# Miniprotein binders against q9bqp7, part 190

Target 1, 240 residues: q9bqp7
Amino acid sequence: VPQNWFPIFNPERSDKPNASDPSVPLKIPLQRNVIPSVTRVLQQTMTKQQVFLLERWKQRMILELGEDGFKEYTSNVFLQGKRFHEALESILSPQETLKERDENLLKSGYIESVQHILKDVSGVRALESAVQHETLNYIGLLDCVAEYQGKLCVIDWKTSEKPKPFIQSTFDNPLQVVAYMGAMNHDTNYSFQVQCGLIVVAYKDGSPAHPHFMDAELCSQYWTKWLLRLEEYTEKKKNQ
Below, E stands for the ipSAE of ESMFold2; O stands for the ipSAE of OpenDDE; V2 stands for 0.75 times the mean of E and O plus 0.25 times the DockQ between their complexes.

## First folded at step 19 (miniprotein)

Design Bi1 (at its last look DockQ between E and O 0.30; V2 from the best seeds 0.00; counts 0 for: pae E 3.1 > 1.5)
Fold by OpenDDE base, look of step 19:
Structure Bi1 (fold): chain B 240 residues (1-240), chain A 86 residues (1-86)
Amino acid sequence: as target 1 above (240 residues)
Amino acid sequence: SPKEELLKLIEELLQSVEWLLKEAEEMLRMGDLWYAAWMARMALDFAEDAAKLAEETGNPELIRRAKELIERAKELIEEIERAEKK
């Protein structure tokens, strides 16, 4: 049990968007501060087993691709991911705010992959928006807050080159999602709360993306795990 | 020695597979079938890797342990798949 328990959901906030919700998705800028990011907390609190598995995966990839090939692969994955997020932001943004849609960004297998998910996405509330949990003292940049199949979710988009999830992107992803949820639910920049999470794994070959839906119960369970990771991080930093 | 390093790698891999299976089982109990399946499939992949490496050592105990973990991973995957169909 976490020593510093804090709720994931804010009882003072309604699940119903206030009628005053801007028609335009929120985009709060990330402020560079001494406050740790969700990603940093997760990376610094990985278990020995997680680290080992990642290193083993890396070694296997190097054996398959060579060192230079692996570097290229990693760079390409990063670039493709970035482009994919940019494309999604463009798609999910209101037409009035649409920067000139680089049509080339929309012709990716990843975009094709998520088409069936996008059909179920509506009511976009935030895109590439910073969240801060003032009490628990962490920050994050979430990809998207929108309704998926009528449920308001923090949506996290992931890319995979293979039909198998990329180990680096997916291992702690439920924790990342709930961390963003908890922060948003208590961030004064937001007037609403989220109760669900969605991880979407898009595939390079255009095969149908996999939606991992997290209901409120599952989110609550992962929230406890997140709090433990946050405590571990805080303790490690005190000892440094 | 290269042999000792390989043995250590296999042992660490086997332990990590056991951990993955345990995490997958926990996720199954939590009702997160998708993540349970993902973790179990990852466990299988690494267990098969361990088996191949163990065969290179000729150590029958390591081979046995790796094969056992492969079977456990397969069984867990089947269990998760059955749960997904309900």
Scores: ipSAE 0.733, ipTM 0.888, lowest interface PAE 0.7, mean pLDDT 90
Fold by ESMFold2, look of step 19:
Structure Bi1 (fold): chain B 240 residues (1-240), chain A 86 residues (1-86)
Amino acid sequence: as target 1 above (240 residues)
Amino acid sequence: SPKEELLKLIEELLQSVEWLLKEAEEMLRMGDLWYAAWMARMALDFAEDAAKLAEETGNPELIRRAKELIERAKELIEEIERAEKK
């Protein structure tokens, strides 16, 4: 149980956007500052078992690819993920036309992989938007807030290159989603809240993406785990 | 010795697979499908690598252990996928 529990949902906020909300998705700029990001908190609080597994995975990859080959592989994985997020932001933005979009961003196996998911996505309220939890003092950059099958979700898009995924980027995804959700629900830049989450894992070969829906109850359970990680991070920084 | 180092690597991979599969089974029992799937898929990846390395040694027991763990991981992944679709 966390020492300093705080609720994920804000009862003073509506869980439905009203008709007066802007028709253009919110994009709050990320401000670099001293308060920790979600990803830094999670990276700095990995369990010893997670660290051990990642180091063994890294050693295996280096054995197969060589040190320079591994560096090139990880750089390419990072670039492909960035291009995938750019493509999704372009596709989901109502201001952009086909002529204004980069044709190469739209041509990828990852985009093919998510097509069946995108059919169920509507009502986009935020894209690549910063969130800050003022009370718990952390910041993040969420991918998307939109309706999925009629439920307003914080949506996180992930890429996977089988057979060699970049494993560090996937283990804590549920904690990332709920941390962004909690921050958004208590961020003065947002007038509404979100109670559900969705993680979408897209595949480079175009295979159908896997959606992982998280309802409010599941989000609350993962929120408790996030609070423990945030407490652990804070304690580590006091000892430095 | 390169041969002794290879055998140690294979044994460490097999032990990691066994641990991951046990953890995945526990996560599945608890209904935590995200972490169950993550651990089971990691176990399969490590088991397949162990099998490739074991083939280089020609050691029948290491090959048998690695192949048995591959099948166990595949069965667990199928079970998790069935639970995800419910």
Scores: ipSAE 0.324, ipTM 0.686, lowest interface PAE 3.1, mean pLDDT 83
ESMFold2 (binder alone), look of step 19: mean pLDDT 89; pTM 0.888

Design Bi2 (at its last read DockQ between E and O 0.92; V2 from the best seeds 0.86)
Fold by OpenDDE base, last read:
Structure Bi2 (fold): chain B 240 residues (1-240), chain A 86 residues (1-86)
Amino acid sequence: as target 1 above (240 residues)
Amino acid sequence: SPKEELLKLIEELLQSVEWLLKEAEEMYRMGDLWYAAWMARMALDFAEDAAKLAEETGNPELIRRAKELIERAKELIEEIERAEKK
């Protein structure tokens, strides 16, 4: 049980998203402060087993691809992910900002993969927007806040080259999503709150993306796990 | 020695697979069937990896443990898949 419990949901905020679709999604810039990011917290609080398995995976990949091949693979994965996020931001942004749609960014298997998900996405409220939890002292950059099938969600987009991805970041993805939710729900820059999460796994081959919907109950459970990770991080920093 | 390093690797791998299975089971209990299945599949993959490595050592105990973890992972996957169909 976390020593410093804090709610994921803000009781002071209305559960009813103000029905006014903001004409423009929020895009709050991430300020590099002494405040740790969600990603940093998660990375520095990985279990020995997680670290080991990631290293084992890396070693297996190096055996398959060679060292240079693995470096190239890693670079490509990063680049593809970045391009995918940029493409999604472009797609989900209001049409006025779309003037510079690099059509080439839209011609990807990943974009094809998420098309069926995008059909169910509406009411985009934030894109690539920073969140800060002032009380718990962490920050993050969320991908998207939008309605999925009529439910307001923090949406996190992931790319997978394989149908059965060993995604390094997949282990803590639910924690990342709820960390963003909790931060947003208590960030003064946001007037609304989110109760659901959505992790979308896009596939390079254009096969239908997998939508992993997280309801409020599941988010609450992962929030407890997140708080434990945050406490562990804080303790480690005090001992340095 | 390379052999000792391999044995250590296998042991750590087996322990990590056991950890993954526990995490998968927890996620299953939480109602996150998709992630539970994902973790269980990862556990299976690494358990199979452990089995291959164990076979290289010829250590019957390591082989046994790896095979046991493979079966546990498969059983968990099947259980989750049954739950997803309901």
Scores: ipSAE 0.850, ipTM 0.946, lowest interface PAE 0.5, mean pLDDT 91
Fold by ESMFold2, fold request of step 28:
Structure Bi2 (fold): chain B 240 residues (1-240), chain A 86 residues (1-86)
Amino acid sequence: as target 1 above (240 residues)
Amino acid sequence: SPKEELLKLIEELLQSVEWLLKEAEEMYRMGDLWYAAWMARMALDFAEDAAKLAEETGNPELIRRAKELIERAKELIEEIERAEKK
């Protein structure tokens, strides 16, 4: 149980998006400062078992591909992920830049994979936007805030190659999403809040993406786990 | 020695698979069936990895532990898949 439990929800803020929400999604710039990011907190609080399994996976990949082959593989995965996020930001932006974007940006199996989910996404409120939890003192950069099947969510886009297991970014992703939710709900740059999360797992071959919906109860359970990780990070920092 | 390093690797891998199965069971109890299945399948993959390494040693105790974890992972996957079909 965290010693300093804090609610994910802001009681001073309405659950309902107001009628004056901007017609262009918010894109709050990320400011480098001394407070930690969500991803840094999660990286610095991995269990020894998480670290070991990641290293074992890397060793197996190096055995299969060779060291140079593994470097190329990881570089390609990173570039494909970057292009996927750029394409989604472009697609979900309501401005005229949709006609000016790089045509190759839209060409990928990952974009094909998410098409059926994008049909259920509406009311985009934020894209690639910074969040700061002003009480708990952490920051992040969320992918998207939009309605999914009528529920306002923090949405995280994730690439995956079928059928192989992939460890690097998936293990703590629910904690990342709820940390962004809590930060957004307590950030004065935002006038609305969310109670739900969505992780969208897109596949390289264009197979239908998996929409992993997290309702308020599930988010609350992951939020407790996030608070423990943040508490561990803070305690570790005090010992430096 | 290389044999001592292999035994240490297998021991750490078996312990990490046990940890991962407990995480999958927790996700299952939370009702997160997709993440529970994902973690259970990852545990199965690493348990099979451990079994292959253990077979190379000929150590019957390590082989037994790896096979037990494989069966635990398979049983958990089947339980989660039954819950998903409901």
Scores: ipSAE 0.831, ipTM 0.947, lowest interface PAE 0.5, mean pLDDT 86
ESMFold2, look of step 19: ipSAE 0.811; ipTM 0.941
ESMFold2 (binder alone), look of step 19: mean pLDDT 89; pTM 0.883
OpenDDE base, look of step 19: ipSAE 0.756; ipTM 0.898
OpenDDE base, second read of step 27: ipSAE 0.797; ipTM 0.925
ESMFold2, fold request of step 28: ipSAE 0.826, 0.825; ipTM 0.946, 0.945
ESMFold2 (binder alone), fold request of step 28: mean pLDDT 89, 89, 89; pTM 0.882, 0.881, 0.881
OpenDDE base, fold request of step 28: ipSAE 0.844, 0.849, 0.843; ipTM 0.951, 0.947, 0.950
ESMFold2, last read: ipSAE 0.823, 0.820, 0.812; ipTM 0.944, 0.943, 0.940
ESMFold2 (binder alone), last read: mean pLDDT 89, 89, 89; pTM 0.883, 0.875, 0.882
OpenDDE base, last read: ipSAE 0.850, 0.844; ipTM 0.946, 0.950

Design Bi3 (at its last look DockQ between E and O 0.87; V2 from the best seeds 0.80)
Fold by ESMFold2, look of step 19:
Structure Bi3 (fold): chain B 240 residues (1-240), chain A 86 residues (1-86)
Amino acid sequence: as target 1 above (240 residues)
Amino acid sequence: SPKEELLKLIEELLQSVEWLLKQAEELLRMGDLWYAAWMARMALDFAEDAAKLAEETGNPELIRRAKELIERAKELIEEIERAEKK
């Protein structure tokens, strides 16, 4: 379906038999440039239905909460998301120097929500790390690369408030994950690759998070959809 | 005209619900049962939204279309739940 297909996996990337890994997860800095980010590509290629449904959802929320209530709600959701990601990076980092902040960060319902998932996470290889696909020309910042139940995954952490989640983030989340996978698998800063994705949906009230595992076959199917969005983005920029 | 704007809103909402149902069906074929169910439940929510708006118009054709989409969404949710039990 894409006119310029490119594989998500890198057949030239060698494995590393029995070699020891670094003890500190990779954290490649994100650099400012004109190359588009995954999130920018997805935002700029929303279908008319996605845009319409998001606006309809917003209007229903405003009717329920008022304009000021909705602004406060959305601001709080973004702040809680930032705190959640900061807490997870701290928890998954092997460094002892962050313990003085961990107790305050652990007072989140979202952190309680993911505890059962974290018990199955091991072998953390990257945290809050930049990825770049030099051939397809896009960049991203992935949350985590680690083993989940024995499978090496790009892991994305998402917050959800019952009953009213943001529609935008849910529509495109699998595409975001596979875009990060493809970029990492073709980024010279990384010597390994991943074939699986994991989206962890955490809940504000502390209810058990949902682990959405994406095996290689499912990732490949979402990769095709990502390539279409990237192709659409490129076409849009040629006409501007 | 406010009435014509409401009719156009309902029409676009109904078309967007149809789009959601098609997305859910594709996700089901891909084997992504969680996202398929999520999408189908969102379609049900917006179909019910459309039905409430259609009732305000008294337009029997819009009401019929919205109710048809509600039933389609419920049937799809049941199909996805059956697939989860296999």
Scores: ipSAE 0.818, ipTM 0.943, lowest interface PAE 0.6, mean pLDDT 86
Fold by OpenDDE base, look of step 19:
Structure Bi3 (fold): chain B 240 residues (1-240), chain A 86 residues (1-86)
Amino acid sequence: as target 1 above (240 residues)
Amino acid sequence: SPKEELLKLIEELLQSVEWLLKQAEELLRMGDLWYAAWMARMALDFAEDAAKLAEETGNPELIRRAKELIERAKELIEEIERAEKK
């Protein structure tokens, strides 16, 4: 049990968007501060097993691709991911705010992959927006807050080159999602709360993306795990 | 020695596979079937890797352990798949 328990959901906030919710998705800028990011907390609190598995995966990839090939692969994955997020932001943004849609960004297998998910996405509330949990003292940049199949979710978009989840992107991803949820639910920049999470794994070959839906119960369970990771991080930093 | 390093790698891999299986089982209990399946498939992948490496050593015990973990991973995947169909 976490020593510093804090709720994931804010009882003072309603699940119903206030009628005053801007028609335009929120985009709060990330402020560079001494406050740790969700990603940093997760990376610094990985278990020995997680680290080992990642290193083993890396070694296997190097054996398959060579060192230079692996570097190229990693760079390409990063670039493709970035482009994919940019494309999604463009798609999910209101037409009035649409920067000139680079049609080339929309012709990716990843975009094709998520088409069936996008059909179920509506009511976009935030895109590439910073969240801060003032009490628990962490920050994050979430990809999207929108309704998926009528449920308001923090949506996290992931890319995979193979019809298999990429180990680096998916291992602690449920914790990342709930961390963003908890922060948003208590961030004064937001007037609403989220109760669900969604991880979408898009595939390079255009095969149907996989939606991992997290209901409120599952989110609560992962929230406890997140709090433990946050405590571990805090303890490690005190000892440094 | 290279052989000793390989043996150590295999042992660490086997332990990590056991850990993954345990995580997958926990996720199954939590009702997160998708993530359970992901973890179980990852366990299978690494168990198969361990088996291949173990075969290179010729150590029958390591081979046995790796094969056992492969079977456990397969069984767990089947269990999760059955749960997904309900």
Scores: ipSAE 0.731, ipTM 0.884, lowest interface PAE 0.7, mean pLDDT 90
ESMFold2 (binder alone), look of step 19: mean pLDDT 90; pTM 0.893

Design Bi4 (at its last look DockQ between E and O 0.81; V2 from the best seeds 0.77)
Fold by ESMFold2, look of step 19:
Structure Bi4 (fold): chain B 240 residues (1-240), chain A 86 residues (1-86)
Amino acid sequence: as target 1 above (240 residues)
Amino acid sequence: SPKEELLKLIEELLQSVEWLLKEAEEMLRMGDLWYAAWMARMALDFAEDAARLAEETGNPELIRRAKELIERAKELIEEIERALKK
């Protein structure tokens, strides 16, 4: 249990946006900052089991692909993820211009995979936007805030090469989403808050993406786990 | 040295699989069926990894522990999959 509990939701803030849904999505720039990012906190507080399992997975991949083959594999996965996020920002942004060269950005199994999800996404409020929790002192860069099937969500887009569990999906993705949610709800750059999260797992082969919806109760439970990780991070910094 | 390294690897794998199964059970308790299934299937994959390595040693206790974890993972996956059908 965290020693210093802090709520994920802001009771003084509306869960309904003030502006009309068709407004231009927010894109708050990420500040140069000395306070830790969500991803840094999570990386620095991984359990010994998480670290061990990732290393074991890497070694098995190297045995299968060779060291050069594994390097190529991981570089390609990273590039595909980056292109996927760029494509989604372009698709969801009303001011983005599609060019003939940019059309190659939209050609991927991952984009095909999410098409059925995108039909249920509306009211995009933020894209690739910075969040800061000034009270708990952490920052992040969220992928998207939009309505999914009528529920306003922080949405995280993930790429996956298989429809079933695999190491490429991080252990801590739900914690990342709720940390962004908490930060947004307590960030003066935003006039509204979110109560739900959505993790969308897109597949390389174009198979229908999995929409993993997290309602307010589930988000609150993951928020407790995030607070413990942030507390652990803070304690490590006191003793360095 | 190589034999000792293999035994250490198997022991750490078995302990990490136990950790994964406990995390999957926590996710199931929270109602996060997809992440529970993901962790349980990863536990199965690593338990099978541990079993293959344990067979190479011929150590019957390590083999037994790995097979026990495989069965725990399979039972948990079945429970989660039934809950997903609801």
Scores: ipSAE 0.815, ipTM 0.941, lowest interface PAE 0.6, mean pLDDT 86
Fold by OpenDDE base, look of step 19:
Structure Bi4 (fold): chain B 240 residues (1-240), chain A 86 residues (1-86)
Amino acid sequence: as target 1 above (240 residues)
Amino acid sequence: SPKEELLKLIEELLQSVEWLLKEAEEMLRMGDLWYAAWMARMALDFAEDAARLAEETGNPELIRRAKELIERAKELIEEIERALKK
């Protein structure tokens, strides 16, 4: 049980978006501060097993691709991911805010992969928006807040080269999502609450993306795990 | 020695597979079938990796353990898949 318990959901916020929700998705800039990011907390609190598995995966990839090949692969994955997020932001943004849609960005296997998910996405509230949990003292940059199948979700988009999730991108993803949820639900910059999470794994080959839906109950369970990771991080930093 | 390093790697891999299976079972209990399936498939992948490496050592005990973990992973995957179909 976490020593510093804090709720994931804010009882003072209604689940119903106010009718006055701006037609334009929120995009709060991330302020670089001494406050740790969700990603940093998760990376610094990986278990020995997680680290080992990641290194083993890396070794296997190097064996298959060579060192230079692996570097190239990693760079390409990063670039593809970035482009994919840019494309999604463009798709999900209102037409009035659409920067010149680079049509080339839309012609990716990843975009094809998520088409069936996008059909179920509506009511976009935030895109690439910073969240801060003032009490628990962490920050994050969330990909998207939108309704998925009528449920308001924090949506996290992931890319996979193969119809297999990458260990690096998916292992702590549920924790990342709930961390963003908890922060957003208590961030004064947001007037609404999210109760669900969605991890979407897009595939390079255009095969149907996999939606991992997390209901409020599951989010609450992962929230407890997140709090434990946050406490571990805090203790490690005190000892440094 | 290279052999000793390989043996150590296999042992650590086997332990990590056991951990993955345990986590997958926990996720299954939590009702997160997708994540459970993902972890179980990862466990299978690494167990198969361990088996291949163990065969290179010729150590029958490591081979046995790896094969057992492969079977456990397969069984767990099957269980999760059945749950996903309901």
Scores: ipSAE 0.689, ipTM 0.868, lowest interface PAE 0.8, mean pLDDT 90
ESMFold2 (binder alone), look of step 19: mean pLDDT 89; pTM 0.891

Design Jv1 (at its last look DockQ between E and O 0.89; V2 from the best seeds 0.79)
Fold by OpenDDE base, look of step 19:
Structure Jv1 (fold): chain B 240 residues (1-240), chain A 102 residues (1-102)
Amino acid sequence: as target 1 above (240 residues)
Amino acid sequence: SPEEIKRRVVRLILEAYKYEDEGDYEKAAELLIRAVKLARELGNPKLLASALFLLVEAFYEMGRYEEAAEVARELVEVAKKLGDKLMEDLARWLLEEIEEER
């Protein structure tokens, strides 16, 4: 049990999405400060088993590609991910911003992969927007807040070369999503609350993306795990 | 040639990865033992560390804990000499896990 319990949901905020379809999605810039990001917290609190598996993978990849080949591979993966997020931001942005759509960004297997998910996405409220949890003292940059199949979600878009049909195969992604949810629900820059999460795993070959929907109950379960990771991070930093 | 030996070591380790993925840890260990020998002869500590790293896992999964511990101890020393703190820390952790299974 976390020592410093904090709720994921804000009782002061209405559970009903205010029907005011914001004409423009929120895009709050991330401020660089001493406050740790969600990503930093998760990376620094990985289990030794997780570190082992990642190193095993890395060692194998370096043997297959060479050191320079692995660097190139990593750079390409990063670039592809970045372009995918930029393309999604462009797609999900209001039509007035469409004039700057780089058509080349839309021609990707990852974009093809998520088309069936995008059909169920509506009511976009935030895109690439910073969240801050003032009490728990962490920040993050969320990809998207929108309605998925009529439920308001924090949506996290992931790229993968391998199928991830199960949420368990997404590692710490569920923790990232709930961390963003909890921060947003208590961030004064947002007037609404989210109760659901969605992880979308897009594939390079254009095969249908896997949606991993997280209901309020599942989000609450992962929230407890997130709090434990945050406490571990905080303790580790005090001892440094 | 040293370059041919290097390629052979790399091949042995990569084949061992495939056998481990299939659950054939015995075959993986056989290949890795050969890889370790060749990497030592070549004087390539990076390849030696890579082979030892995977060999610890193979021995551990086979329940050969004494041999796993020996390999893990060697990996600690090799990683330390390389200045690879991550590998050193992982090797120490593996050693702890092995000792808990004894």
Scores: ipSAE 0.782, ipTM 0.956, lowest interface PAE 0.5, mean pLDDT 92
Fold by ESMFold2, look of step 19:
Structure Jv1 (fold): chain B 240 residues (1-240), chain A 102 residues (1-102)
Amino acid sequence: as target 1 above (240 residues)
Amino acid sequence: SPEEIKRRVVRLILEAYKYEDEGDYEKAAELLIRAVKLARELGNPKLLASALFLLVEAFYEMGRYEEAAEVARELVEVAKKLGDKLMEDLARWLLEEIEEER
């Protein structure tokens, strides 16, 4: 239980999606400041067990691939993720046409993987957009806000080479989603709010992506865990 | 040759990972004890740390806490020699976990 609880939802905002909104999706620029990002908070509050498991995996990979091979592997994984997000932003942006898009970017297995998800996505309200929680003092850069099967969601796109059919195998991703949601719901740059989340895990081989829908109740449960992580981060920084 | 011994150490550690995946920590420890011995003789602290790291887990999972603690203490010293503060932190944490079980 966090000592300084704060609500994820804003009672002064409507949570109903507009029937139509002809404006382009919001893309609030990320500004440099002294307050921590969601990803920094999560990275600096990993449990020792989480750190152990990551190091165990890294050591094994270095033995398999060699140190240079591991560096190339991780660089390639990062690049594939970056290109995947670029492709999705392009696909979901109403200002671009297919002819303006990089054909090689659109041919990846990851894009094939999400096709069945994309047909259920509509009403895009934000893409690659900054959020700030002024009261709790953190920032983030969310991937997408759009309707999924009629429900307005903060959507987080992930790439994976291994199947992740269950939400618990996505580690801290639910915390990331709800942190963005809470920030957006209390950010003066946004006039609406979101009560649902979606994590989409796409696969390199083109296999159907796994959607992990988070209703308001599940988001509230993860919000409590996020607040504990943020509190832990704040305490750690005060004691250093 | 030193390169041939290095490849043998890597093979032993990778085989130990496979046995740990199967839950056979006794077989993994057997391989890792050999890997540690060869890594010490080779004078390769990076390979030594890699073998010690997995060996701590193997002994811990088998309930051989006295042996796990000895390996963890060596891992702390090897990590310090390498300047690997992350590994040093993990090794100290592992030692604390082991001491709580003893």
Scores: ipSAE 0.730, ipTM 0.939, lowest interface PAE 0.7, mean pLDDT 87
ESMFold2 (binder alone), look of step 19: mean pLDDT 88; pTM 0.869

